# VHH binders against N-acetyl-D-glucosamine kinase (nagk): the designs that were tried, part 23

Target 1, 319 residues: N-acetyl-D-glucosamine kinase (nagk), of Dictyostelium discoideum (Social amoeba) (q54pm7)
Amino acid sequence: MSKEIFIGIDGGGTKTSTVAVDSNGQELARHTSPCSNYHSVGEDLAKAAINEGIKYVIRKVKETITDDDNKEVTVGSICLGMSGVDREKDKLLVKSWVTELLGESINYSIHNDAIVALSSGTQGKLFGVVIICGTGCISLGFNREGVSGRSGGWGPLLGDYGSGYQIGYDILRHVLKAKDQVGPKTSLTQVLLEKLQLTKEEDLISWAYDPKTQSWQKFAQLSPLAFEQAQLGDEISNLILVDAANALYDLINSVIKKLGLDKEEKFPLVYTGGNIERKGILSDLLSKKIMENYPNAEILNTTCDPSMGAALLALNSKK
Short names: E, the ipSAE of ESMFold2; O, the ipSAE of OpenDDE; V2, 0.75 times the mean of E and O plus 0.25 times the DockQ between their complexes.

## First folded at step 9 (VHH; framework vhh_ozoralizumab_d1)

Design D4 (from C5 with S56G S57Y; at its last look DockQ between E and O 0.80; V2 from the best seeds 0.00; counts 0 for: pae E 10.4 > 2, unsure alone 62.9 < 65, grease 25.8 > 24.2)
Fold by ESMFold2, look of step 9:
Structure D4 (fold): chain B 319 residues (1-319), chain A 127 residues (1-127)
Amino acid sequence: as target 1 above (319 residues)
Amino acid sequence: EVQLVESGGGLVQPGGSLRLSCAASGFTFSSYDMYWVRQAPGKGLEWVSEISGSGGYTEYPKSVKGRFTISRDNAKNTLYLQMNSLRPEDTAVYYCARDSPSYNYVWGSYESTFDYRGQGTLVTVSS
């Protein structure tokens, strides 16, 4: 009797995590290898990092079989969730590397990290909705027929309402509206200037438009100020968070409607990303709106890391 | 209405050359990035080449880089693949594909899919 395993890979920009599970979804082995983003390190090193993880977990599982058991290990399925591998050409390239190692006859699936985030909350099922709210925001989902849908993810210029970036942007805009006497005063002014070590609102121009420091993260890092000041009673901070919750709801609502999930007896809704993955003002506002409109939604957080989420998806694709 | 029609395949000995063509219709050809992909017998699809809508950017996997050249003629709505120094491993059905990309700022990634693919043209590299 050979040991059948299912492999999940999370290929991030810094490292590659590989995990093997058994047919019950229990972790058998895990490995961390170097970055596998081939745009950063080239094809040879990316391929080597992915294959290092695969070879390691297979060997480690073989070592676990020490009694009278047969020591053969077979791979039933493999799922790769790759942050730098999102376009169809990227998926085909990575698939060609792994098929060279494992052959053509096993089940392969290659997904963007966002899709794997759903599986990390659903124990490896591509069913339901995920809302990701960090620096940016997007909602993705799958129905029981395997049809997918998405909403959002257009970036700060064209969208990203409800994201950490947009919350940070709204803080800046409301502080300046207050300075111009176009909008109400807000406690955000004092805490913003202190955080940025600035003395007056006019200094925000130099900070915001500095060509050497342009990034979405720069603005998204301001979002905690809105959470903190809303808790202290600031009306503008509360408005910012209410608007963010409504925007996130709109993304989720669109995906639910596109996929007909409102007709299900129950469906999972996975929260992830730093602004909503834990209980707080924004997630509470969002959850209230969700439960008012979709009492059949089961709001979940991720229960495992992305490599385990990918492994469980690999397991479920075989079953 | 959107159509992609490949041609130019055939039997070639190792070390030989072939030029594949893809005639496009039913859409504004110059607005789309285009791909060549291939499927060897009993294997899955493999990416072979990419070219931007303007033709200003091309990209190849290591397996064909330096041997294959993608090009396009936007006035004639035609995509090409020049294949040199052919090897038995290049035996496959070759398809041209239209790329319909969407940028995903949440994950900092460029999402794309083949929204159209032709019927393919067979290339056999054999002694």
Scores: ipSAE 0.006, ipTM 0.502, lowest interface PAE 10.4, mean pLDDT 85
Fold by OpenDDE, look of step 9:
Structure D4 (fold): chain B 319 residues (1-319), chain A 127 residues (1-127)
Amino acid sequence: as target 1 above (319 residues)
Amino acid sequence: EVQLVESGGGLVQPGGSLRLSCAASGFTFSSYDMYWVRQAPGKGLEWVSEISGSGGYTEYPKSVKGRFTISRDNAKNTLYLQMNSLRPEDTAVYYCARDSPSYNYVWGSYESTFDYRGQGTLVTVSS
């Protein structure tokens, strides 16, 4: 009897993770292969990375089959969460690789990282809402009818409220307001200057507008200062985080409303991203607001890695 | 109404050349990235080429790179695919498709779908 497996792939910017699971969702094999982003490494290397992972897990599963002279493994479905494979052309290209290896009849799905992130919190169910809060922020979700919705993700200039970038930006803004005596003093001033190895607030201009180091990330990297100082009782830091939480709530709320999830008895809300995936002030603030308005929301953290999330999606596609 | 109409398909010998055309109407042609895709018998849809709205950017999969050339004439609302050194494996129905992109800043990538596709033109490469 052929053993049926389901494969999940997380194709990240630096590495590719492949997982095979059985019909119960139990992990059977895992492999890490090189980057599979063909924009970065080229089509051949990307294809090779994906093939390597698939072949590896199939081989490993075959090795575990002891009873039948015919060690046959059947891939029931494969789900690929791929970074940089969001365009239809990209999807078609990746599909061609998979079908070349596994046959034209293979059940497959290709998703972006956000969907896989949701799945990693919902155990492979495309239902509920995910809020992603890192350098940027975005909320997206699915209702039971399979309709998707999103809010946010407009970038730092157009609207990344509640994001690490925004928090960092607000830190700078408030520090300079304090300098101008337009806003209240804050403990952020000293710690910011220390972190950036600056001696005066005026130097923040050169730092912020330095063309050699222009990135949104550099602002986001300041966000921990708000968390730290808020814990120490800094009012401005608390304000920054409250504003962030409210902004995140608004994104989530928008998605909930768009999808009609407020009418559900229960729906998952997955937290992911460096700013909220860990228990902290921002997470707590957000959770409080969510619970006050949506008691039917189940706040979840990611419980598995993205490759497993993808594998579970693959598994559930046959169910 | 958005319309895409492919033409130029036919029978050609291996090593031969063919030029496909796609006439676009019902939208601002120059504002959209355009694609050629193909479907061989018994196979799924395959991406063949891409060209930006301005025509300044083109991309090809390895399977056709160096042999196929996508171009466009925005004044004529026409997309072209020059196919050289044709092989039997190039036998397929060829479609022109319009891209509908959405940028996701968080992931730094575009999500897109082909929102319109023509009826296709058959290309047969056979000795």
Scores: ipSAE 0.566, ipTM 0.863, lowest interface PAE 1.0, mean pLDDT 91
ESMFold2 (binder alone), look of step 9: mean pLDDT 78; pTM 0.780

Design D5 (from C3 with K59E; at its last look DockQ between E and O 0.02; V2 from the best seeds 0.00; counts 0 for: pae E 15.2 > 2, placed apart)
Fold by OpenDDE, look of step 10:
Structure D5 (fold): chain B 319 residues (1-319), chain A 125 residues (1-125)
Amino acid sequence: as target 1 above (319 residues)
Amino acid sequence: EVQLVESGGGLVQPGGSLRLSCAASGFTFSSYDMYWVRQAPGKGLEWVSEISGSGSSTEYPKSVKGRFTISRDNAKNTLYLQMNSLRPEDTAVYYCARDSYNYVWGSYESTFDYRGQGTLVTVSS
């Protein structure tokens, strides 16, 4: 008897994770291969990375089959969550790799990171809302009819309110307001200067506008200061996080409304990203606001990694 | 109404050349990235070539890179695909496709929102 497996792939910017699961969603094998973003590493290396993962997990599963006479493995479905595969051409290209390896009849899906993130919280069900909050932020959701909606994700300059970037930016803004005596004093001033190895607020100009070190991450990296100082009772830090939580709520609220999820008896709301994936001040603030307005929301954290999330999507696609 | 009409397909010998054209109408041609895709018998859709709206950027999969050249004349609302060194595996119906963009998480997601009826290219000795 052929053992049927379902494969999930998380193709990240730095590495590729491949997972095989059985019909019950149990992990059978896992492999890490190099980057599979063909924009970064080229078509050949990207293809090789994906192939390596698929071949590895198939092989490993075959090795576990005790029936020496029939060690056949069948891939029931494969789901790829790929970074940098945002265009149709990219999807077609990746598809070609998969079909070359597994045949033209293979059941496959290619999803963006947000969808896989949702799946990671919902165990492969594409229903509900996900809020991703890291350097940037975006909310995405699906209703029961399969209709998708999104809010945010416009980038730091245009629409990443509540993100790590925004928090970092607000830290700088409030520190300088304090310096100008336009805003209240904050404990952020001292810790910010210490972190950046600066001696005075004026030096923040050079730091912020340094063309050699311009990145959104640069600002997002400051966000932990707000969390820390808020815990210590800094009012400005608390304000920053409250503002962030409100912004995140607005994104989620938009998606809920667009999809009519407020009419559901229950719907999952998945938290993911470095700023909210764990219990903290920001997640608590957000959760409070969510529960006040949407008691039918089930706030969930990701319970598995993205590759497993993808594998579960693959599994559910056949059910 | 958006229309894409492919032409130029035919029978060609291996190693031969063929030039495909796609006439576009019903939209601002220069505002859209355009693509050639193909479907061989028994196979799925394959991406063949991409060109930006302005024509300043082109991209190819490894399968056709160095052999195929995509170009466009925005004044004529026409997309071209010059195919050289044709191989039997290039046999397919070739389609012109328009890309539609959506910005998501600092990047664009896109789909082919319009595609022509296609033109058949047969490479055979």
Scores: ipSAE 0.643, ipTM 0.891, lowest interface PAE 0.8, mean pLDDT 91
Fold by ESMFold2, look of step 9:
Structure D5 (fold): chain B 319 residues (1-319), chain A 125 residues (1-125)
Amino acid sequence: as target 1 above (319 residues)
Amino acid sequence: EVQLVESGGGLVQPGGSLRLSCAASGFTFSSYDMYWVRQAPGKGLEWVSEISGSGSSTEYPKSVKGRFTISRDNAKNTLYLQMNSLRPEDTAVYYCARDSYNYVWGSYESTFDYRGQGTLVTVSS
């Protein structure tokens, strides 16, 4: 008799993580291989990184089989959470690499990061809501009937209020409003200039608009200043974080209503992303508003890494 | 301003050891998972170690596992890489990087955020 495993892959921009689990969701093997984003490294290297992880975990599981005459391992399903696969042709390309290795008869799925993030907080269930708040922000969810909903994720030009980018942007605007005497003074002015090693507010123009250093992260890196100064009593910093919490709540609220999750006895709400995944003033403000309006929400952090989240999705696709 | 400054590289013979350091400033160091990555001459960027924000979890690719040890001192905002049993194929510029969660049009991904000039390690007899 053969041993059946379920494989999850987290193919990020930096590395590829591969995990195999048994039918109970227990981790059997894990491997890290190079980046598998083929827009970054090309098809040959991306394919090799994915297949290296799969071959490794299968071999490691085979080594644990006690029946020396039957060391067969079968893959029941595989789930890939892949960056850089946006279009159906991209999904078909990646699927073809794995199908070549594992055959066509197993269950394959490719999901984006947010779905895998939900799974990482729910231990493999596509039920509930996830809110991701890092440099950018998005909320996604599923009801018990498998209907999905999405809110946000439109980027800083079209949305993203509540994100680290927007918090950083709001810091800059309030500091300059205070300089122009259009808004109140704020302790953010001095800490911002110190952080950026600038002498005066006018220097912010050259820093902010330098075409050689444009990125969302450039502005998002400022967001810790709002947390720190709000803790010290700065009213502008507190206003920035209250507004961010309200914006994140609006994204979550939209998904809850779209999916009818307010009618559930309870549902999971997973927090992830650098600005809310750890306890702090923003997550506390958001959680207070959530619990006032949805006492049936169960607020969770991720309990495993994304590759385990993908492996648990693979396992649950056979249930 | 976020700064990552690598040091400790140099010329060593095969089988030798080096300890790299990365001084971090401009962010809450303990809140970020950290990496060492390297780039050999004429080759692409390669991941060589990862450590969680608390320092409780570490990971390594097979090429360096058992030879390299990543560590951090969150009180000093410093990341370290102890490299033992060095081989000629370890010759590269080494960078430290912090984990950066980037949101891009309906996708959320972790990427390397590295900013230093790196530190050159040369393993040659």
Scores: ipSAE 0.000, ipTM 0.176, lowest interface PAE 14.3, mean pLDDT 83
ESMFold2 (binder alone), look of step 9: mean pLDDT 79; pTM 0.785
OpenDDE, look of step 9: ipSAE 0.616; ipTM 0.880
ESMFold2, look of step 10: ipSAE 0.000; ipTM 0.349
ESMFold2 (binder alone), look of step 10: mean pLDDT 79; pTM 0.794

Design D6 (from C5 with S100T P101V S102E; at its last look DockQ between E and O 0.59; V2 from the best seeds 0.00; counts 0 for: pae E 14.2 > 2, grease 24.9 > 24.2)
Fold by OpenDDE, look of step 9:
Structure D6 (fold): chain B 319 residues (1-319), chain A 127 residues (1-127)
Amino acid sequence: as target 1 above (319 residues)
Amino acid sequence: EVQLVESGGGLVQPGGSLRLSCAASGFTFSSYDMYWVRQAPGKGLEWVSEISGSGSSTEYPKSVKGRFTISRDNAKNTLYLQMNSLRPEDTAVYYCARDTVEYNYVWGSYESTFDYRGQGTLVTVSS
């Protein structure tokens, strides 16, 4: 009898992770291959990276089969979470690679990172809410009927509240308010200037508006200062994080309401992103608010890596 | 109503050339990235070429790069695909498709889907 496996792939910007699981979701094999972002490494190398992973895990599973007469492995489904494969053309290209290797009839799915993130917290179930909080922030969710909803993700200009960017931006704003004596003093002033190697608050203008270094990330990179100073008792830092937590809650709340998850006996809420995965003040503040308003929410961190999340999605697609 | 109508398909010999056209209507043509995709018998859809709304940027998969050229005339609301050095494996129904793009700030990437495609035109490459 042929052993059926399900494959998950996490194609990141630097490496590709491939996992094979059995029908019970048990990991059978794992492999790391080079970057599979074809925008970065080209079509050939990207294809090779994906093929390498798939071939490896299939081979490894075959090696475990004790029946010498029939070492057959069948891929029941494959799910790919691919960075940089968000356009339809990209998806078609990746699909062509997979079908070339595994056949035209292969069950496959290509998902956005957010979906894979949710799956990583829900064991492959597309049900519940995920809050992603890094440089930007967005909340996504699914109800039991398969309806999806989202809130946030509008970017820094249009609204990225609660994000690393917003926190960084607020740090600058409050530091300058303190300078103008229109806001309270904060320990952020000294640490910000030190971090940026500036000597005075006025220099923040040139830093912030420098066309050569214009990015949203540079603001987000300041966000750790708020966490650090809040822990030291800085009131302004605490305020910044409280505001962030409230903003994140609003996003989550919106998704919950849109999807009617508040009526569920229980639903998962997955935290992901650098600002809330590390557990800390922001995570705690958010969790407190969630628990107060939605006791039926189960707050979860990602329990597995994205490749496993993808594998579990692949598995569940046949159930 | 959005309409895409492909034309120009036919029978050609290996090494031959063919030019496809796609007439677009029902939307602001220049505001959308356009694509050619193809479907060979027994196979899924394959991406063939991409062109930006302004026509300033084009992209091709390795399978057709150097042989196919996508272009557009926004004044005529027409998309073109010049196919040179045709091979038997290029045999397929060719479709023009409109892309809708959304920038995802969180991931720093663009998401898109083909929301419309035409009925297609058959290209057969055979000796």
Scores: ipSAE 0.623, ipTM 0.884, lowest interface PAE 0.8, mean pLDDT 91
Fold by ESMFold2, look of step 9:
Structure D6 (fold): chain B 319 residues (1-319), chain A 127 residues (1-127)
Amino acid sequence: as target 1 above (319 residues)
Amino acid sequence: EVQLVESGGGLVQPGGSLRLSCAASGFTFSSYDMYWVRQAPGKGLEWVSEISGSGSSTEYPKSVKGRFTISRDNAKNTLYLQMNSLRPEDTAVYYCARDTVEYNYVWGSYESTFDYRGQGTLVTVSS
């Protein structure tokens, strides 16, 4: 009788993306609305942005129904991928906005970025492994029985080897070891000082310890220097990237073992995060080690945006 | 063993008031932020209120702000919810919960989550 759709929402920091798909996972409609982070814009505007997207895609799909006898659209399930929503109360608040609009019986879920990223690489399947390598790093996965596993993501105080943060930190360490004549010279020295607009290595103390600028991103933003100098033949830059690849491999290996994925005929392994989702030295090193040890891993990148990844999760919650 | 025991629910007419209590034991009560959550028949959990461990700050969603007041007595290890101007849509089983942490993979940090363990207390708002 009515057209059933499945809705995915990506509630990012600057805008909200909403997508509706049919039972085959084909996109039917999409909409961009304003920011839905209620800490940034308040409850009324955040709720309005989410509801605007939902109402728009339902209306748009209804307009495509050619059976004049029945133009109703039903929502089979809805999934939100939210950035910047850390607390369970925030997740429940957003859920209440959606259920007020669509009813309390709606099949509703909210997932973190990593799970949505896995879905964006697997077309909606919660099976396999994702590795995130950006400012921080973490690996997550699911087996066919729905058991999940995690490795890494403890932050720079407790770990995070292989992350953009740690690569940036390693650049600083090697530059200073070269200054102290404890380690080899590296082309990183010149490019680091130029990037930071400093004249000598001793100035790095004031830069690194400035309490006004402490963040993970402060160090992670240096990581492109290692990629650039490794391409130009710098031995230290290559060492930094090899060490990062080995650390990322260790996270992935742990998740594979925890979940028994080595025993599967095949399983997806999704790369995401700015340091590995594009082909380059780090992703090549990691992929080589993965394929040598797990030829049954299918290395993938995301193939769709986060709102589509969430929509596919919504669709597959019915299967 | 952590225990949370809710009480004070019942049948009340629209516009009426109820005061819920939650007796806490098995942990240092004053060290935890506390919540009330509710579940209407056939529906998911809904956050209703939050209070800091000291009691110095509270938060409410728009749906209940101005009508509900969370409070705590740290000397008696008791959490309260004063519910005024009750509406039929407030009908639910109410649970108290303590704040716990779960690792947030997105941020590489810990995030709050709800630890509720009681049977809850039923509030029915009906004429």
Scores: ipSAE 0.000, ipTM 0.329, lowest interface PAE 14.2, mean pLDDT 83
ESMFold2 (binder alone), look of step 9: mean pLDDT 79; pTM 0.771

## First folded at step 10 (VHH)

Design E1 (from E5, 16 letters changed; framework vhh_8fcz_2; at its last look DockQ between E and O 0.45; V2 from the best seeds 0.00; counts 0 for: pae E 12.8 > 2)
Fold by ESMFold2, look of step 10:
Parts: C-alpha cells; sequence; structure tokens
Structure E1 (fold): chain B 319 residues (1-319), chain A 127 residues (1-127)
C-alpha cells in the first residue's frame, strides 16, 4: 500500500540533479541542489546537497499522492553518479551519508558516467555498448550475464584516436605537412589560421607549446573545422573523419567481440558525446561500418538526462 | 596473482586493543595504496583507512580517527591496522584491499576499485 520510488542522482561539477521515478519509470519529482563534489565544497556541504535532493523528491511525491488510502513513500533503491567520487573510498563515504538518511535495507549503487550514459540510451538496461566521443573517447559494454568490457580511454599522450582531441591534432599535423610539401594542400590551413588569429603556419609552434594554455581541450576545440571543411569538399578533412570513424569502430568492435554481443539476436549501441550524438559525417561513417558488420546492433542516442538514467538503473536493480 | 591474507582478529572487550595484519604478494606492493574496509553484521562495507604506496600519507574514517593507526612495511609486504579504544560498533569482518585506481581522461576523473582477495578477519567487541 505504500508508494515505492526509485531515485537517481547526477552529481556534476556545478550542481546536483535528483530524480524520483515510480515502478513504471515515470518521473514523479525532480530537484536541483548545489554542487556535491566534496573535494570542491567539503563533506558537510556535499552531504547537505545530496540529502536536500533526496528529501525534496520524497516530500514532493508525498504531496502529489491523491489516493488517501496510503500516503507513505518508501525508497526501493537509489543510484548515484557523482563527479567528485573518484576513488573507492570516496564511494563508500558518500554511500554512508545516504544510508544514514535512508537506512541499510535498500539497494545502493554508484556508477561512472559511461554506465549512466548507456542507461540513458537503453531506458535503464545495463546491456549493450556505449561509445562516448567528445574531447576524449571510450567504449564500454555489458553482456546479459553482467560481464563488462572497455576499450580506449588511454589519454592523449598514448593516443586517443577517434576523439575530438585527436581530430584537432590531426588538423594541425596535416596543415604542417602541407606547409612542408610532404602532404597535399588543404582548406584547413586558412580556416585554422583564421580561428587562431595567426598569420602563418610557423606561428602554430608558439600557440601549441604555450605553457599557459596547455589542455587537451585546447586541441579538441579545433575539431569542428574538420566537419565544416569536409562538408565543403576538402579531401584532407574527409580523410581525418574517415580515420576517426575507423578508430571508433575498432573500439566498439573490440567490446562487441569481448562480450560475445555479435551472437545476440539484437543489442543496443548507444552513441553519446558531442562529436557523434548529433547526426553528421562522423556518425554516418561510423553507423555505415557498424551496420555492414553488425546488422544486429541497434544504434541509439540518449533519450534522457543523466539523473533520469541513474533513476532507471536504480529501478532496474530492484527487479 | 594478487594475494592478500588477513589475520589478527579475535574477541576483545570494549576499550581493548587489537592489531590486524595483511600479507600481500603477487604485485609490486609499494606501487599501490592499501586500505582497510570492514563489514559490520548485517550491513554493507565501510571504508576504514588508507595508506599511500610510500607510506607517507594516511587517512581515516571519522568514526575511527584517533583510535586506529594504519602502518605498512614495504620490505615485508605487510599492512597493519593498530586498533585501540575498541567499541562494540567496531565489530565487523575486516578486509585489506588494494586500490586499483586509474585515470579516465574522457571524464577527467580517477576511477578505482578495491581488490578483495582474502576471507577477512573477524573482530568482535563485546562485554
Amino acid sequence: as target 1 above (319 residues)
Amino acid sequence: QVQLVESGGGLVQPGGSLRLSCAASGFTFSSYDMNWVRQPPGKGLEWVSEISGSGSSTTYAKSVEGRFTIIRDNDKKMVYLQMTSLKTEDTAVYYCARDTTEYNYVWGRYESTFDYEGQGTQVTVSS
């Protein structure tokens, strides 16, 4: 007779999103509270932000119950995806805060952002493959037995082929190869120099090696130039995107094979991250290669935000 | 393969002391942070303490700070938990764990799991 809910939390770097759903996955309440990264704001404020969200959604669900037979609300399970929870000790600490509020008998889980991204595309099912392609890239997956696999994510120093960082790096490399006359001319040269407000290719050295501005995002911000120039017919830009698609395919292929997903009747493949979740040249190239080799893959985009993805994982872990 | 063997548990009265040991093998011991984690009866795992690979940094859960001391001996490949002023709430199975933390640059964060290899050692604090 009590109303059972399932809670998902997305603790980002600037704010905390909390969502409660019913047993059918229907959103019942949502709340935004302050940042809960305890390395940034300390334990007391992080705990308060998490508990604020939980208390709010429980109270809001109670207020919306119109059936006066039973107005109790119970939490069946809760799933947290927290940006400030990097170490296992951090996960155990955060879990202790929530168990103080909700008790020991409910199901608790903490997942990384990639697992939540998979859930956001599968409506809470921890089965299939996700490919994340933004500044960096990684592929992760799960089979029906709960075995996980991953490929990529080794960082820019060791090579992150297919990522926005690598696309940006490849733009620079090809512009310099054209300057050295060891590669073809490309329209990327002019648009790159314009974007960076530079006069000549030699100026790229001071830009690239400036110690005050070192970050992998600095290079990743160049990746839109390849998409734009490929659409205008630049052959080098097209080559860069073909190479990126092949690299992303290799990551996905590795996870599919490791997990035996090629033998499934059908499995979800979720695209996320700014370079592939929007339909365009890279996602089209990748999808074509996927469908040629894995017609049993169901290519999906995310359908909900990370806090809803976490809530759906919480719901499905109870079942 | 990684092996962690806990020992030193037992029955102790409140206010007493106990020293837990963990023998490690199968990996480069000094390269890894080591942890104690406990499971009280009918409850989930609780983190207790951490010591860095070099031994230069230690951290403790607030519930045990000032009462427990984590120590490592890299030459003998041992980690210890010196427990004093024991309370009934300290009753649990205690596990040592290797921290297998790796940086995931896609999200700009470290991700870790603990390797639990042994059966743990039971500590019971009762009057």
Scores: ipSAE 0.000, ipTM 0.372, lowest interface PAE 12.8, mean pLDDT 84
Fold by OpenDDE, look of step 10:
Order: sequence, then C-alpha cells, then structure tokens
Structure E1 (fold): chain B 319 residues (1-319), chain A 127 residues (1-127)
Amino acid sequence: as target 1 above (319 residues)
Amino acid sequence: QVQLVESGGGLVQPGGSLRLSCAASGFTFSSYDMNWVRQPPGKGLEWVSEISGSGSSTTYAKSVEGRFTIIRDNDKKMVYLQMTSLKTEDTAVYYCARDTTEYNYVWGRYESTFDYEGQGTQVTVSS
C-alpha cells in the first residue's frame, strides 16, 4: 500500500524549506535547500532547489516504510509558498517544475507569503485575518466563501502606519519636535543619538537623507528604541506605540468589515511579524483594542513555520 | 474587444526555424507586456517568453533561451517569436498572451493573469 503524503514548500529569498506530512498533518520529513527564487538565482538553480526538497522528503518517507516489498509513496498534493512568484508567468514556470517531477495530474497550489502566514496560524485553513507587522505592515483575510480582502501595504511613503518603519520615523519626528521645542521632551533623544553615534539632533538630517544608505529598514531598525523607552515610562514612546496599535487595528478592522467576519461566531486573527509576533507592548495594545471591538476574534500566533503552513494547506485541499 | 490572432505555425524538422506572429487589437498595445505561451500535447500551459510594453525588456524560459527571440512592433501591434534550433519538445500549440499585470500596492508586487483567447498556432517539430 502506498503511503500518501502532502508537501509544503517555503521558497524564500535565501533558502527553501520543504516539509512532508501524513494525512493527519504529522511531520514526516523536512529538508532545507538553497534559494528557489529564480529572479535571484536563475531558473535552473531555483528548479533544482525545489526538486531537491521534494525528492529528499519523498526518499525519507520511503525509508520509514517497514514493508520492504512495497515502499511506495504517493504525493496527494503540494503547496508552494514562493517568493517572487506573483506573476502568472512565474506561476506557470513553477508549475512546470512540479508537474515535471510529480506528474501532470498532481494537485498543486501556489500562494504568497501572507497566505502561508495565515495558514501557519490557522493550521492550514484559509479563513480569518492575518496582520503582518515588520518593516512594513499589511492585513489580509479570507471569509468562508473564499473571498479575500486586503488592507494596508501602501508603502512607507504613503502608508504602512503601525509598521516598524512608521515607528522609527515617528521617533525621529518626535526627537526633532523636542529639539524645536514644539513638542515635549523625550528620552528617545539621547538613546537615538547614541545609537546612531551622533552628537546633536541636527546631524539627523544628514543621517536620514544620506543617499548612500537609503532604506526603509534604516528607519525600522530604530523601532526597538520606542519599545525600550516606553517600558521606562517615556510618554512620547508610549504615544508612538499607541498610534501604531491603532493603525494596525484600522487595517484589521477594514479587512474584517470587507469580508463580513464580524458576523462570524468566531474567526482567527493571526499575528505575524517581528513587532507583534511576540508578546510585547504593541501586541498588547493591539489585542486590547481587538478584544474590545471584536470579541469573536481569536488572536493567534503562528504555531508552525511557513513550510508546515503550506503543507497543511496541501493537506486540507484534499479534504 | 481584445483580439489576439496567432499565425506562422507549421511542421518543421529538428534544427529548423519558424517565426510566429501575433496580431493584437482592441487595446492599447504598447501599454501591455506580451507573452508567448505554449501547450504541449498532454501537458499544461507553459510560459515561453515575455516582452515589455516598450520592447526594452525580454525574458525567456530556460528551455528556449538562446534559441527563441521575442520581438514586438508597437506601430503594427504585432508580437513575433523567432524560433531557431527547434526541438521535438517544442511541439505545442503556441498562444500569444496579453499580460494583465497589476501592481499590488499592498504587497509591493505585481500580480497578473494571461489573456490568451486566440486559437493558437500549431508548431510540430518532427523528423
């Protein structure tokens, strides 16, 4: 008898993670292969990375089968969370790799990172809302009818309120407001200058507008200062985080309303990203606001890695 | 109405050459990236090549890179695929596809679908 497995792939910009699970969602095998973003490494290497992972997990599962006479493994479905596979041509290309290896009849799906993130919190169910808060921020959700909704993601210049970038940017603004005496003093001033190895607030101009170091991450990396100073009782830091939490709530609220999830008895809300994935001031502020407005929301953190999230999506596609 | 009409297919021996043409109408041609896709017998749709709206950028599947050349004429609203060194595995129905790529500002990424409503043109590579 052939053992049926389901495969999840997280194809990131730096590495590829592949996981095989059984019909119960139990992990059977895992493998890490090189980058599978063909925009970065080329088609051949990307394909090879995907193939390596698939072949490895299949082989490993076969090795565990005790019936020596019939060690057959069948792939029931495969789900790929791939970076850089947002265009149709990209999807077709990846599909071709999978079908070449596993046959034309293979059940497959390709999803973006946010969907996989949601799955990682919902155990493979595409239902509910995910809020992603890192350098940027975005909220995405699905209702029971399979309709998707999104809010945020306008980028640092036009949006991303509540993001690491926004927090960092707000730190700078408030520090300079303090300098101009148009805003209150804040403990952020000293710690910011120390972190950036600057001696005076005026030097922040050169730092911020340096054409050689232009990056949104440049600002986002400052965000920890707000967290730290808020814990020490800095009012401005607390304000920054409250504003961030409110902004994130607005994104989530928008998605909930668009999808009518407020009418559900219960729906999952998955936190992901460096700013809210772990328990902290920002996550607490957000959670409080969510619970006040949406008691039917179940706030969840990711319980598995993205490749497992993908595997569970693959599994559920057959159910 | 968007129309894409492919032509130029035929029977050719391995190592031979063919030039496919696609006539486009019903949309602002230069505003869209154009693609060639193909469907081999018994297989799903495969992406072959893309050319940007301006014609300044071209991309190819690895399987055809160095052998195929995609060209467009925005004045004539034509897309071409020059195929050289044809192989048996190149046998397929070839379609011209309009890329309806939209920038997803939420993700900072492009999402697209192919519009390939044409009948396609059959390319058969056989000895």
Scores: ipSAE 0.259, ipTM 0.718, lowest interface PAE 1.4, mean pLDDT 90
ESMFold2 (binder alone), look of step 10: mean pLDDT 81; pTM 0.808

